# Ledger of designs, part 15: VHH binders against Interferon-induced very large GTPase 1 (GVINP1)

Target 1, 242 residues: Interferon-induced very large GTPase 1 (GVINP1), of Homo sapiens (Human) (q7z2y8r1479to1720)
Amino acid sequence: DKRLFVLSILGLQSSGKSTVLNALFGLQFTVSAGKCTQGAYMQLLKVEETFTEELGFDFVLAVDTEGLRAPEHSNKSKDRDNELVTFVIGLANLTLINIFGENPSEMQDILQIVVQAFLRMKQVKIFPSCLFVHQNVGEATATDQTMDGRRRLEQKLDEMAAIAAEQEQCLDVTCFSDVIRFDVNTHVYYFAHLWDGNPPMAPPNPRYSHNVQQLKSRILMTATQESRGNIMKISDVKSRVQ
Short names: E, the ipSAE of ESMFold2; O, the ipSAE of OpenDDE; V2, 0.75 times the mean of E and O plus 0.25 times the DockQ between their complexes.

## First folded at step 5 (VHH; framework vhh_8emy_2)

Design r2 (from p14 with T57Y F104E; at its last look DockQ between E and O 0.28; V2 from the best seeds 0.00; counts 0 for: pae E 17.1 > 2, grease 26.3 > 24.2)
Fold by OpenDDE, look of step 5:
Structure r2 (fold): chain B 242 residues (1-242), chain A 122 residues (1-122)
Amino acid sequence: as target 1 above (242 residues)
Amino acid sequence: QVQLQESGGGLVQPGSSLRLSCAASGFKFSYYGMHWVRQAPGKGPEWVSSIGKSGGYTNYATSVKGRFSISRDNPSKTLYLQMNSLRPEDSAVYYCAAGTLYDEWSGYPDYRGQGTQVTVSS
């Protein structure tokens, strides 16, 4: 029975989720403009034997997901998204929440669903982790925007936590960090644009690569920490999905 | 400078109670979740309890649940751990830590104190 670390990614349609996963682990998730992953796609990655002892797991299960708030699913989309998010978060040890751009409405919607899902997990004593990936952050404003961005994100998450708490009758939750292990300073990663300029002639942005490496490092750290106390077995996956 | 100073530890008999305190300074106390962790000789660190920023959220290790109570006073920047019905197996150095939520996983806190010794012995 092999040890498994489950990594999932959530985000709005066309937010670059698959691209992030591909960049992180050299995966081959479908990256296409206008077409979204349907449902959830999973790839099992074998950890090299030389690293299994250090990392504490034998496999990584990477879960790519359908984009949230897909236009084609207008009215039924909320329930479906809720189910998907809850499933994915419940399945994963770590979920990447991918945010592209600064559309307040869309961001609020996804955050609400995500926060509620985590709260539900807490109620059943499941304690997954999450990292936020905020893409398309400009270089010129990166430092100031990141600080302000973090504050705004934290505020929004706290608001959503309060709302979710009320809905779930969890009166002792007042902020997002009361729901899960979260620090806006350490759990949010800002990504530069993938390309240095305008495609198709633009070269890859070195900053993006750097951002990916930073995120990867954090993911592995999280995985290692989890392996010390709550490592999932492949046999447990079935139970987790139910 | 960030400081966490634990106090209240000591030698006590089984069944007795202790109240640990942690005085925080040098950082925004109310911005951090707070945790108690302990380490016994020859053993790794063990998470004991956590409390959220506002004090509403609390969680406990199974080994201490029902016996220990965590609380905080943000205005005074103090964290507390009320330990009742102490057992020999509770003997350890108890550390106050600031950071994200702790659970059954041993996390890395942002800040940690020097610890206070708790010894439960007949």
Scores: ipSAE 0.007, ipTM 0.271, lowest interface PAE 11.3, mean pLDDT 84
Fold by ESMFold2, look of step 5:
Formats: structure tokens, C-alpha cells, sequence
Structure r2 (fold): chain B 242 residues (1-242), chain A 122 residues (1-122)
């Protein structure tokens, strides 16, 4: 029986999730046709044979959402987004949280939904891994690798976790690291703009390629460690989605 | 100088319990995720358990889940591993480790102790 690593990517509509998936998997995997089920687009990626023995799995299931907070503004859309996020996080071995741009309102919206979803997973004792991907940020943010910038993000996540914990009456949660395994220094990846200047006349931004390789290495390392005992068999995954 | 000192290992019967301790000094203990890794003779290192810097997140290898419990006490700078229902396959040198990356996926963390031997024999 073949081993499967399940990777989910979450983000707001138009957040560049497809760009990240294409950049991560375009050369190293054979891509099968995708299927959209339960509001999630699923795509099977076959690991190149030369790497299967080292990695300990044969396939990656990439799960991509349609996008959070659809353009139509309604209370029904927020409830659907919460249910979809909870389902996608519960399915995955590793979830990428994709944030595009520097809009503070959009960043806070996605973080609020995600923190609530992970808190619900903790309540039912499901502990998926999580990485944050912050795409298309300004040159200063992408270049500035200081502890102060990461500390401010950690503080914001901790504040949201404390608020969510009070709303859910979870007294043992005081910071985001209490909800899931998280370290802002190793679980947050920043991507610069894809182009250096205005397309189509702009040259490719070399920092984007470097950022992709860093993320790819972390995803593969996570998948390798999960193969030590937590990787599901393909038959088990099929029953969870079909 | 950074130091991690494991203790609490020994020779025990199958089904017994042991509690490992790891005393830390020389670094900001509460800033690091902590881990237990074990290595049996002739085998590579095996990840056993991890705990987040505040203690809220814990995770275990499937072979020990339900039998082992990781905990930490940040004021005393001490990491613990409670091992219940020990089996012969749990025999190994157990190392505590601290990661500047907070990453149990690495086999080579920033700081690692000298290890304590656990032997489970009938």
C-alpha cells in the first residue's frame, strides 16, 4: 500500500495559492488531474521515483480551497468559510496559511478564521502542523529578517488566540503556541514580489525563487518526519474524502 | 555555557514506568521548543516527543502515543518525559534537545544533552 502526505493550502480569494502550488511542484512531481469536492480542490502529486525511498511516501495530496470570504458579503458566507477551514485543517498533515499583500484588514481576517479553526481542532485533539506563507510583501519586509518584525506577528497571533480562547471557554490557552505547534522564527515564510518592477517588462525577482526553495525544503522535511508514523495510507484518505 | 543534563534512566522490567528529567542552563529555556530523541544501538536517531515553548502543544511518535507524556516546567528550566508501560523496543539512549528553529523534524537541534540509557529487559 502506497503512503500519502496530505498538504492543504488556505487563503483568501485571489491570494496566490495556485502560484505557490505551481512553484512548489512544477519540476519534482507528476501532477494528476484535480477534483473539486466539498469546496476543496484536490490534486494528486506523484513523487519522482528517485526520491520515494528517501522520503518515505509515494504521493502528496494537495488540497486547495476555493478561497475564503467570497466577494458576496453575508453572514452565511462567513459560516461556510469557518466550516470549510475546519474540514481542510482536519484532513491535512500540513496546512499552509497563505496571506497575500500588506492589507492589515485582510491579514487580520484570515488570521482570525485560522486561529479559531485550530482552536477547534485542539478541542477535539487533532494536531495538524502549520506554516504561514506571506506573499507579495514589500521589499523592506521581505528583506528585513529581524526578530522585532517576527515578534510583532507573534504578539498579534497570541492576542487572537487569547480572544478565541475566551470565546470558546478554553482556559488552558493563553498564546498561539498553546493552540498548535508554532514558532514565528521557523514557521513563517515571506515571499517577495514575483517580478522586479512592472510586468511584462520587469525581470524576474531572484528573491522569489529563493523563497520558494526555502518553503519547499521545509514542506519536504515535514513530510519526511511525518512518514515516521503519522502518514496515512491512500485507502484511509479516500474514506475521509469520499 | 549551554548545558542539558538528562537523568532518570535505568534498567527496568517490561510494563514498568520511568520518568526522565532534563535540566537546562545557559540559555533562555522558555524561548525554545523542547524534544526527546532516542537512539538504539546500530540504528539512527528516532524522534520521540516534542513540546512547544509554553507547553500548550505536545506531539508524540505513534509508537509511544498513549504511553509517554512530555511536560516542562519553565520556572525550573526542566523538561520531563513520563514513560509508562515500557516495552523492550523502548530500550535506547534518550536525549533531550532544544531547537532554535523549534523544529522536531531536524535530527540535529541547536542543543543536545549527553543522553541517559533506558533498558527494558525481562
Amino acid sequence: as target 1 above (242 residues)
Amino acid sequence: QVQLQESGGGLVQPGSSLRLSCAASGFKFSYYGMHWVRQAPGKGPEWVSSIGKSGGYTNYATSVKGRFSISRDNPSKTLYLQMNSLRPEDSAVYYCAAGTLYDEWSGYPDYRGQGTQVTVSS
Scores: ipSAE 0.000, ipTM 0.155, lowest interface PAE 17.1, mean pLDDT 67
ESMFold2 (binder alone), look of step 5: mean pLDDT 85; pTM 0.864

Design r3 (from p14 with S54K T100I F104D; at its last look DockQ between E and O 0.17; V2 from the best seeds 0.00; counts 0 for: pae E 15.6 > 2, placed apart)
Fold by ESMFold2, look of step 5:
Structure r3 (fold): chain B 242 residues (1-242), chain A 122 residues (1-122)
Amino acid sequence: as target 1 above (242 residues)
Amino acid sequence: QVQLQESGGGLVQPGSSLRLSCAASGFKFSYYGMHWVRQAPGKGPEWVSSIGKKGGTTNYATSVKGRFSISRDNPSKTLYLQMNSLRPEDSAVYYCAAGILYDDWSGYPDYRGQGTQVTVSS
């Protein structure tokens, strides 16, 4: 009976997310064709047998959304985005929050939906892990000056958590680390440009390869920690998708 | 560099009290649930007590309930274990451990200290 690690990637632009997942894991896994269910594109990645015992799982289910906002603004679009994000986060052992560019307004929209979804998971005692990936940001942010950006993101997340807690009447939540397992220094990754189906433009950022390996290492560390008691078997995932 | 340093152990008589301390540095202490775990010679690790990151939720192993009290002081980044009515069976190395967002013991902490020896004489 095979063990499954579920990895989700969320963001406003979904097509590059599938390519990022393939780039991160493609050489260590056999990738199957994906399936779309309820607006979520899913790919099964089989772990090479020589690694399965060391890693503690046999398969990775990569879940990618089509996108979080409809072209036409409506109340049904907001409800659908909330439902999709809740489904994807509830399914996943680890969720990557993909933030594209430096636009604060786009960041706020995705953060609000995601924080609310994680708060709802906490209320039902589901504790998925979360990593933030900022891609297509300025070179200085990606390489050298991330501490101030991390502090601003932490403040924004804390503000969103407090707002969500008030809306959901959760008085024991005052900051984002009350909602999920999170440390802004180890759970936020910055990229000037992440691999998205094309090679990086020349000249490549020398730090890019290092940042990709750090992210991969954190994902595998999280998966190893989850194998100690929370990793799902394939039968359990089919039940949750149903 | 993350550091958890336990202190306050020693050799005491049965029925005595001890207070263990764990000084934390190198990480955001207030983001972590804290735990005490002990290990007697020839035995595996045994969970003793846990406290939530804000100090409101506490849990104890049945073997120490009513005798031990866990507390924390987030400004000073210090975890405590007050151990009353000590018994010879309490003799062990006591470790403090940190796990992000864990109100209960997971068995796999993010950080663990070096331990302090508690010996309760026969």
Scores: ipSAE 0.000, ipTM 0.176, lowest interface PAE 15.6, mean pLDDT 69
Fold by OpenDDE, look of step 5:
Formats: C-alpha cells, sequence, structure tokens
Structure r3 (fold): chain B 242 residues (1-242), chain A 122 residues (1-122)
C-alpha cells in the first residue's frame, strides 16, 4: 500500500490552472483558450525512490479541475461549483487556489465557496492545506503592493470565514486562519506573467519560472510535513471519495 | 533586544503534566508564528508544535499529537505548551522559537530562547 500526497487546484475558468500544474511537475493537462477542463483530471506521479524516504510519500496525485463559474453551467453554477470545490478540497492534502487578475466580484464568490468548503472539512475533522496563487501580477507590484494585496485578501477571507461560521453555527471561528492552517504572508504566491511581452513572439518570463520554483518548493515542504502525521494511502483514497 | 524566555520545565513522573511558557519581548510578537522545538541529548532538534500569528492555526508533531497543546496570548506576548501524559521520550530541552513560517520547520527561526529542561523519569 503506497503512500500518496494529493495536490489539487481550483480556480475560475481560464485562469491558468492547468498551466500552473504543468509548470510545476511537467504534467500534460490540456491547456486551451476558451475551453475549460470538464470535471476533474488526475495524474499520478511517481516519486523517485531516492526521495521517497525524505519526502515520506511514494506518489503525488495531481488533480486538475473544471473551472469555476463556467458559463456553460450558468443555471446551476453555484451548486455545482460548491460540490466540486468541496469534493476537491476533501480529496486533497493541499489545494491550490488559483486567482487570475483582480475581478473583485468573481474573486469573492470563489473565496466564499472555498472558505465554506474548508469549514465543512474542519467540522468533519479533515484538515487539508491550501496555497493561493495569484497570477498576472505585474512587475510594478512592488513589495508594497503585494503587501496590500495580501492584506486585502486576508480581510476578504476573514469576512468569508465569519459568514461561513455564522451559517454553520461555528462559534469558534472568527477568521480564516481559524478554519485552516493559513498565513497570508506565507501561503499566497504572486506569479508574474508567463510571457515576457505579448505572445506569440514573446519569450518565456524568467520570473514566472522562478515563481513556479518557489511554489513547488513550498508544495513539497507541505507534503513532507503532511507525511509526518496524515499520510494517505492509496487504499484510503477510495474510501475518501465515497 | 529580542528575548524569548522559556519557563515551566522540570523533573516529573511519567503520565504527569507540565505547562511551558515563553515570554517574548523586543519584537512584534503578533507578527510571528511561534514554535516549540526540543532537543534531547545526543539527538538533533525536533519540531514539536507551531501556532499561527493569530493563534487559530496549530500543528503538532505526530509524537505529541493528542497530548500536547500549543497556545498563545498576543497581548501578553506569551507562548504556551501544555504537555499532558508525559513520557520518558519527551525528555529534552524545550525551546521557544519565532519565525515567519509557522508551519515549516525546515529553516532556522528568526529568534529562539535558551530553552527549559523537561525531564520525565520514574
Amino acid sequence: as target 1 above (242 residues)
Amino acid sequence: QVQLQESGGGLVQPGSSLRLSCAASGFKFSYYGMHWVRQAPGKGPEWVSSIGKKGGTTNYATSVKGRFSISRDNPSKTLYLQMNSLRPEDSAVYYCAAGILYDDWSGYPDYRGQGTQVTVSS
């Protein structure tokens, strides 16, 4: 029975989720403009034997998901998204929350669903982790802008946590960090543009590569930590999905 | 001057409880995740527990999970570790540490105390 670390990614349609996963692990999720991933796609990655002892797991299950708030599902979008998010978060040890751009309304909706899902997990004593990936951050986002961004995100998450807490009658939850292990200063990654300039002639942005490397390192660190206490077995995945 | 001062350690019997305290000063306590780490003679440092800046997030080593409880009081700038059901293998010097990464002990903390000795023996 092999040890499994499950990594999932959530985000709006066409937010670059698959691109991030592909960049992280050399995966081959479909990246197409105008098309969204349908459902959830999973890839099992074998950890090299030389690293299994150090990392504490044998496989990584990468889960790419359908984009949230997809126009194709406009009539039942909210319920469907809720189900998907809850499923994905419940399945994963770590979920990447991918945010593209600064659309406040869309971001709020996603955050609400995400926070609710994590709260539900907490109630059933499941404690997954999450990292936020905020893409399309310009170079001008000086350290200060990033800090402001973090503050705003934290505030929004806290607001959503309060709302969710009220809905679920969780009196002990006052902020998002009460819902899940989270620090806005260490669990949010800002990504530069993938391209240095305007495609198709633009070269890859080295900063993007650097950002990916940083995120990857964090993911692996998180995975290692998780393996110390809550390592999932492949056999457990079946039970968890049911 | 940054200071972390641990207290509450001592010699106790197996099954007993201890409460460690760490008094912090000289830095913005609420800006840091806080950690407990321990080191037994002849062994390397072992991460024990971490708590987030606001105190809502906690993490524990498998070896202490269910027995130890970490908490913090930001107004008083104090970190706590409630240790229940102590075992001989819990014997070590316990250190309070402050770091930006509260859930990651792969690096060195920004600040660390001098430690307090905990000895569990019959």
Scores: ipSAE 0.000, ipTM 0.252, lowest interface PAE 12.6, mean pLDDT 84
ESMFold2 (binder alone), look of step 5: mean pLDDT 84; pTM 0.862

## First folded at step 7 (VHH)

Design s1 (from e8 with I101T E102L S104D S106W E107S W109Y P112Y; framework vhh_7d4b_2; at its last look DockQ between E and O 0.03; V2 from the best seeds 0.00; counts 0 for: pae E 16.2 > 2, placed apart)
Fold by ESMFold2, look of step 7:
Structure s1 (fold): chain B 242 residues (1-242), chain A 123 residues (1-123)
Amino acid sequence: as target 1 above (242 residues)
Amino acid sequence: QVQLVESGGGVVQPGRSLRLSCAASGFTFDYYGMGWYRQAPGKQRELVASISNSGGSTNYADSVKGRFTISRDNSKNTMYLQMNSLKPEDTAVYYCAKHGTLYDSWSGYFDYWGQGTQVTVSS
């Protein structure tokens, strides 16, 4: 009877996935013990009772992978990464794709796997949402650099969608927006470095906190929209994956 | 340089209590999760308890749940393990460990370990 919002995060090992999730939830939610299963770490976050009516859900299940390999080794681990990504995306209401830096070219194989997984979900009528999080960028908020990064990501995603559509023989898919609801201008977030410099000598970067709050607001808005559209129970999550 | 220094070990009779401490230095303590591991003679090292960077989340091995309590004081850069109702099976070297990533309470990755402190439970 409890309502559950499932949030997953995918990304390379040491790309700051756990840092983002901890910053989003570890400071504002009652955090329960995590469990690793099938190569994913899952942790149940209880929404404090005073907020459950406003938000429309009682729990968040946060799912984090152990980290995907760097692109230079991705060809050897595709089978494991395919299964893990499909599991994580199939489980989630919203998936965060965590990318180190502004240029996603280093995640080419991972983007292929992600696009393929979303295409498979579309074919079985499961419609999860996706946001991209680019971590560890400087204060490169200049419109030209940020807009160029968004255009390159959109182009890469569209290329991967076209390739996946040919492989799956889905003639109605020509770009990534045909696979899921996606707008490169509203679904891509850029984060400053967590530190001004390198730990342990560097202080926390205050602009990182601002970027985290913007992402948190978008996640909560998405969760509110999803909970009003359907009500998920923990048993429904297990059935949805298997 | 990361340093983790355990203390509080000793020899006690079954049913008694000990409190272990881990003094941490060389990193920003309140940005990292921490844990206690133990290794009994002839056995593999096992996770006993872990705690998030803020102290808001804790995890325990089934064998110690209800008897051990992990805690931390971020103002003193110190983590603790209160060990009650000790059993002979708790005899081991206990190690303090630091998580390898910032704000991490979600992975089992620890990247630094202390030298350990001996706990012996015998009559």
Scores: ipSAE 0.000, ipTM 0.120, lowest interface PAE 16.2, mean pLDDT 68
Fold by OpenDDE, look of step 7:
Structure s1 (fold): chain B 242 residues (1-242), chain A 123 residues (1-123)
Amino acid sequence: as target 1 above (242 residues)
Amino acid sequence: QVQLVESGGGVVQPGRSLRLSCAASGFTFDYYGMGWYRQAPGKQRELVASISNSGGSTNYADSVKGRFTISRDNSKNTMYLQMNSLKPEDTAVYYCAKHGTLYDSWSGYFDYWGQGTQVTVSS
């Protein structure tokens, strides 16, 4: 029975979720334009044996998910999204929350669903980790945007936490950090655009590569920390999925 | 286009040393982990050594530990394999390999391979 670290990613449709996973770990999720992930897809990644002792796990289970707020599911989208997000967060040791762009409405929608899901996990004494990935951040204003972006994100998360708390009648929750361990300075990663220009002729953006490195390092760090506690076995994951 | 060109192979007697080089082009070299594989006649290709993108981490097959050293010079886009105390069992075609993902040092996934260089250890 091998040790498993479960990494999932959530985000709006066409936000580049699969691309991020692929870039991080050499995964083969579909990233083609026009094709959307349906449901949840899982890929098992084997850790080299020489690193299993250091990392504390044998496999990474990467979970790619259907994009949230998909137009084709508009009538049932909210409930379905809530269920999906809750399932994925509940399954994972670490969930990447992928945000593309700066549309306030879109951001609010995903944050609300995510915060509610984490609150539900807390209620059942499940304490997963999360990292935010904010993609398509411009280079010229990256520093200022990141600082302001972090503050805005934190404020929105706190707002959503308060709303969720009210809905779930959780009186002890007043901010997002009451729901889950979170530091906006260390748990939010800003990514440059994948390409330096407009594809298909644009070269890869070196900054994106660097961003991927940083995120990967954080993921591995988190995974190592989690493995020192209660590491999941493959059998445990099977039980959770059923 | 990604290119990996191996050099430094040859015929040597047991106990001697060889140094292989891999010249890389067509990608950002210092973003990717690299490795050496070998394939002996009638055997499957096997990992010999791997190195992280920065060179800070290395991994070796048990059969070559203590004898082989993998290194890289990112300023030259070149990876090396110093092979000491060579044995007949080390006879193989040695392949340079590129990791498939950026800064992927802990996974065994390689996506590009060189043409290989022959190493023959015989008395």
Scores: ipSAE 0.016, ipTM 0.312, lowest interface PAE 7.5, mean pLDDT 86
ESMFold2 (binder alone), look of step 7: mean pLDDT 84; pTM 0.853

Design s2 (from p21 with V101I E102L S104D S106W E107S W109Y F110P P112Y; framework vhh_7d4b_2; at its last look DockQ between E and O 0.05; V2 from the best seeds 0.00; counts 0 for: pae E 14.2 > 2, grease 27.4 > 24.2, SAP .678 > .668, placed apart)
Fold by ESMFold2, look of step 7:
Structure s2 (fold): chain B 242 residues (1-242), chain A 123 residues (1-123)
Amino acid sequence: as target 1 above (242 residues)
Amino acid sequence: QVQLVESGGGVVQPGRSLRLSCAASGFRFDYYGMGWYRQAPGKQRELVASISQSGGSTNYADSVKGRFTISRDNSKNTMYLQMNSLKPEDTAVYYCAKHGILYDSWSGYPDYWGQGTQVTVSS
């Protein structure tokens, strides 16, 4: 039977998720029409013929939210986003967290939702992997600058984990690495520029294309590790979605 | 402005062949997957064949598998459908479609359609 790798993409509306996914998969996959099921967009990508042996799966299911919109101080919007994120993460073998720009308030909101979702998955013994993609960061080229950015992200993730642990009454969680296997040096990818013109007519920035290929390599490595276990048949995915 | 122009339709006898062409302009052709669709009277539009951006992956409806071949020439911005061993049930309007970027058209069908070309298979 055919093997499916489930990749979830989370991020704010208009955060460049589709551009990244097209750059990652556009030349490797045939893309089917997407479907909106239970508030999440799902699209099946068929792996190009010559890559199925290397990858260990035949299809990728891309799952995206409708876009996270969390007004400040709105409890109803946060509950809806939390429900959707928990659903999307629960389906996935790997979740990409897409952060666009350097707005601290938007970063904090998405990090809070993500950390709580992963904590809930840990509580029910589901252990998805995650990678962070931080797009359109002012300068994403100097090693010293990226090291400082990684430290700040790690501190924020640890802070959010401690807050979530208190809210969920999880005494065994003090930092984000207690929630999920995470290393800020290997799980965070920084992207500088997207396009220098109007997509899709504009070519990608060469530095952006390099960043995409590095991320693609990591996704494929993660998928290869998952292909030895927990890779689902397409029929099994139907039962989990319903 | 995206433009898709089909050609090559017509009236043919059963068992004969036709070759459809779709000339594309107004977008980076090599960035997108493409498809041929058809609509017979009283039926919904259905996928006949699709092809990846590179041409390395193709998909066919069961009803045409082994008889139809989709191809593309990215240097000419053109997609083709070779239709062999035509049957009366292949009679339909055939549409060229550009498939969208994964999430720009996430909730919908293919982004852009041509005007269609009529294929009629009859004695």
Scores: ipSAE 0.000, ipTM 0.135, lowest interface PAE 14.2, mean pLDDT 69
Fold by OpenDDE, look of step 7:
Structure s2 (fold): chain B 242 residues (1-242), chain A 123 residues (1-123)
Amino acid sequence: as target 1 above (242 residues)
Amino acid sequence: QVQLVESGGGVVQPGRSLRLSCAASGFRFDYYGMGWYRQAPGKQRELVASISQSGGSTNYADSVKGRFTISRDNSKNTMYLQMNSLKPEDTAVYYCAKHGILYDSWSGYPDYWGQGTQVTVSS
C-alpha cells in the first residue's frame, strides 16, 4: 500500500488553475481558453525512488477542479461549488487556493465557501493545509500591493471565519487561523503574469517561472512535513472518493 | 548550477546515423530521469525518448521507435541518443532535458534543458 500526497487546486473559472498545476509538475491538464474543466480531474505522479525516503511518500495525486462560480451553473452554482470545495479540500493534504483579479464580490464568495469547508473539516478532525496563489500581480507595485494584498486577504479570511463560525455554531473560532494553520506572510504567493506582454507574441515571463519554483518548493516542503504525520495510503484515498 | 550540453548534431543524408551526447553537470545525475526532446520549425517541442535514472526503463515516441536508442552512462554523467535510419522528418533541434522528481508511466517532467543541437536530414 503506497503512500500518497494529495494536492488540489481551487479557484474561479478561468483563473488559471490548470496552468499553475501544469507549470508546477509538468502536468497535462487542459488549459485551453475555450475549454473549462468539468468536475475534478486527477493525475497520479510517481516519485522517483531516490526521493521517496526523503519525501516520505511514493505518489502525488494532483487534483484539478472545475472553476467556481461558473456561469453555466448559475442557479445551482452555490450549492455545487460548496459540494465541490468540500470534497476537494477533504480529499487533499494541501489545497491551493487560486485567486485571479480583484473582484471583491467573487473573491468574497469563494473565500466564504473555502473557509466554511475548512471549518467543517476541523469539526471532523481533518486538518488539511492550504496555500493561496494570487496571480496576475504587476511588477511595479508588487511590494506595496503584496503587503496591502496580504492585509486585505487576511481581513477577508477573518471575516469569513466569523461568519462561518456563526453558521456552524463554533464559539471558539474568531479568525481564520483558528480554523486552520495560516500565516498570511508565508502561505500566500503572488505570481507575475505568465507572459511578458500580450499573447500570442509575448514571450514567457521569467518571473512567473521563478514564482512557480518557489511555490513548488513550498509544496514539497509541506508534503514532507505532512508525511511525517498521518500519511494517506492509496486505499484511504479510494475510500474517501467513494 | 545545472548544465546540460548537447553534442553530435549535424547534417546527414537520409538513412544515415547520428549519435547525440548530453553532458550533465551540477546535479546528481544518477538521481534523475533524463530525456531527449526535439523541436522542428513551426512545430511544438515533443518527446523523443526518455530514460529512467538507472537506465533500466526507456520510452520512445512512436515516430522513432525501432530507430532511436536512448542510453546513459552514470559514471560519465552522460546521456546518449543513437539515431539510426534517419529521415527528413527527423530534422529538428534536439534538446537534452533533466527530469524532475515526479513522473508518470510514460515520461518524466523536464525541469532543465540544454541549448539544443541541430540535426538536419536532407538529400
Scores: ipSAE 0.023, ipTM 0.418, lowest interface PAE 3.5, mean pLDDT 85
ESMFold2 (binder alone), look of step 7: mean pLDDT 87; pTM 0.893

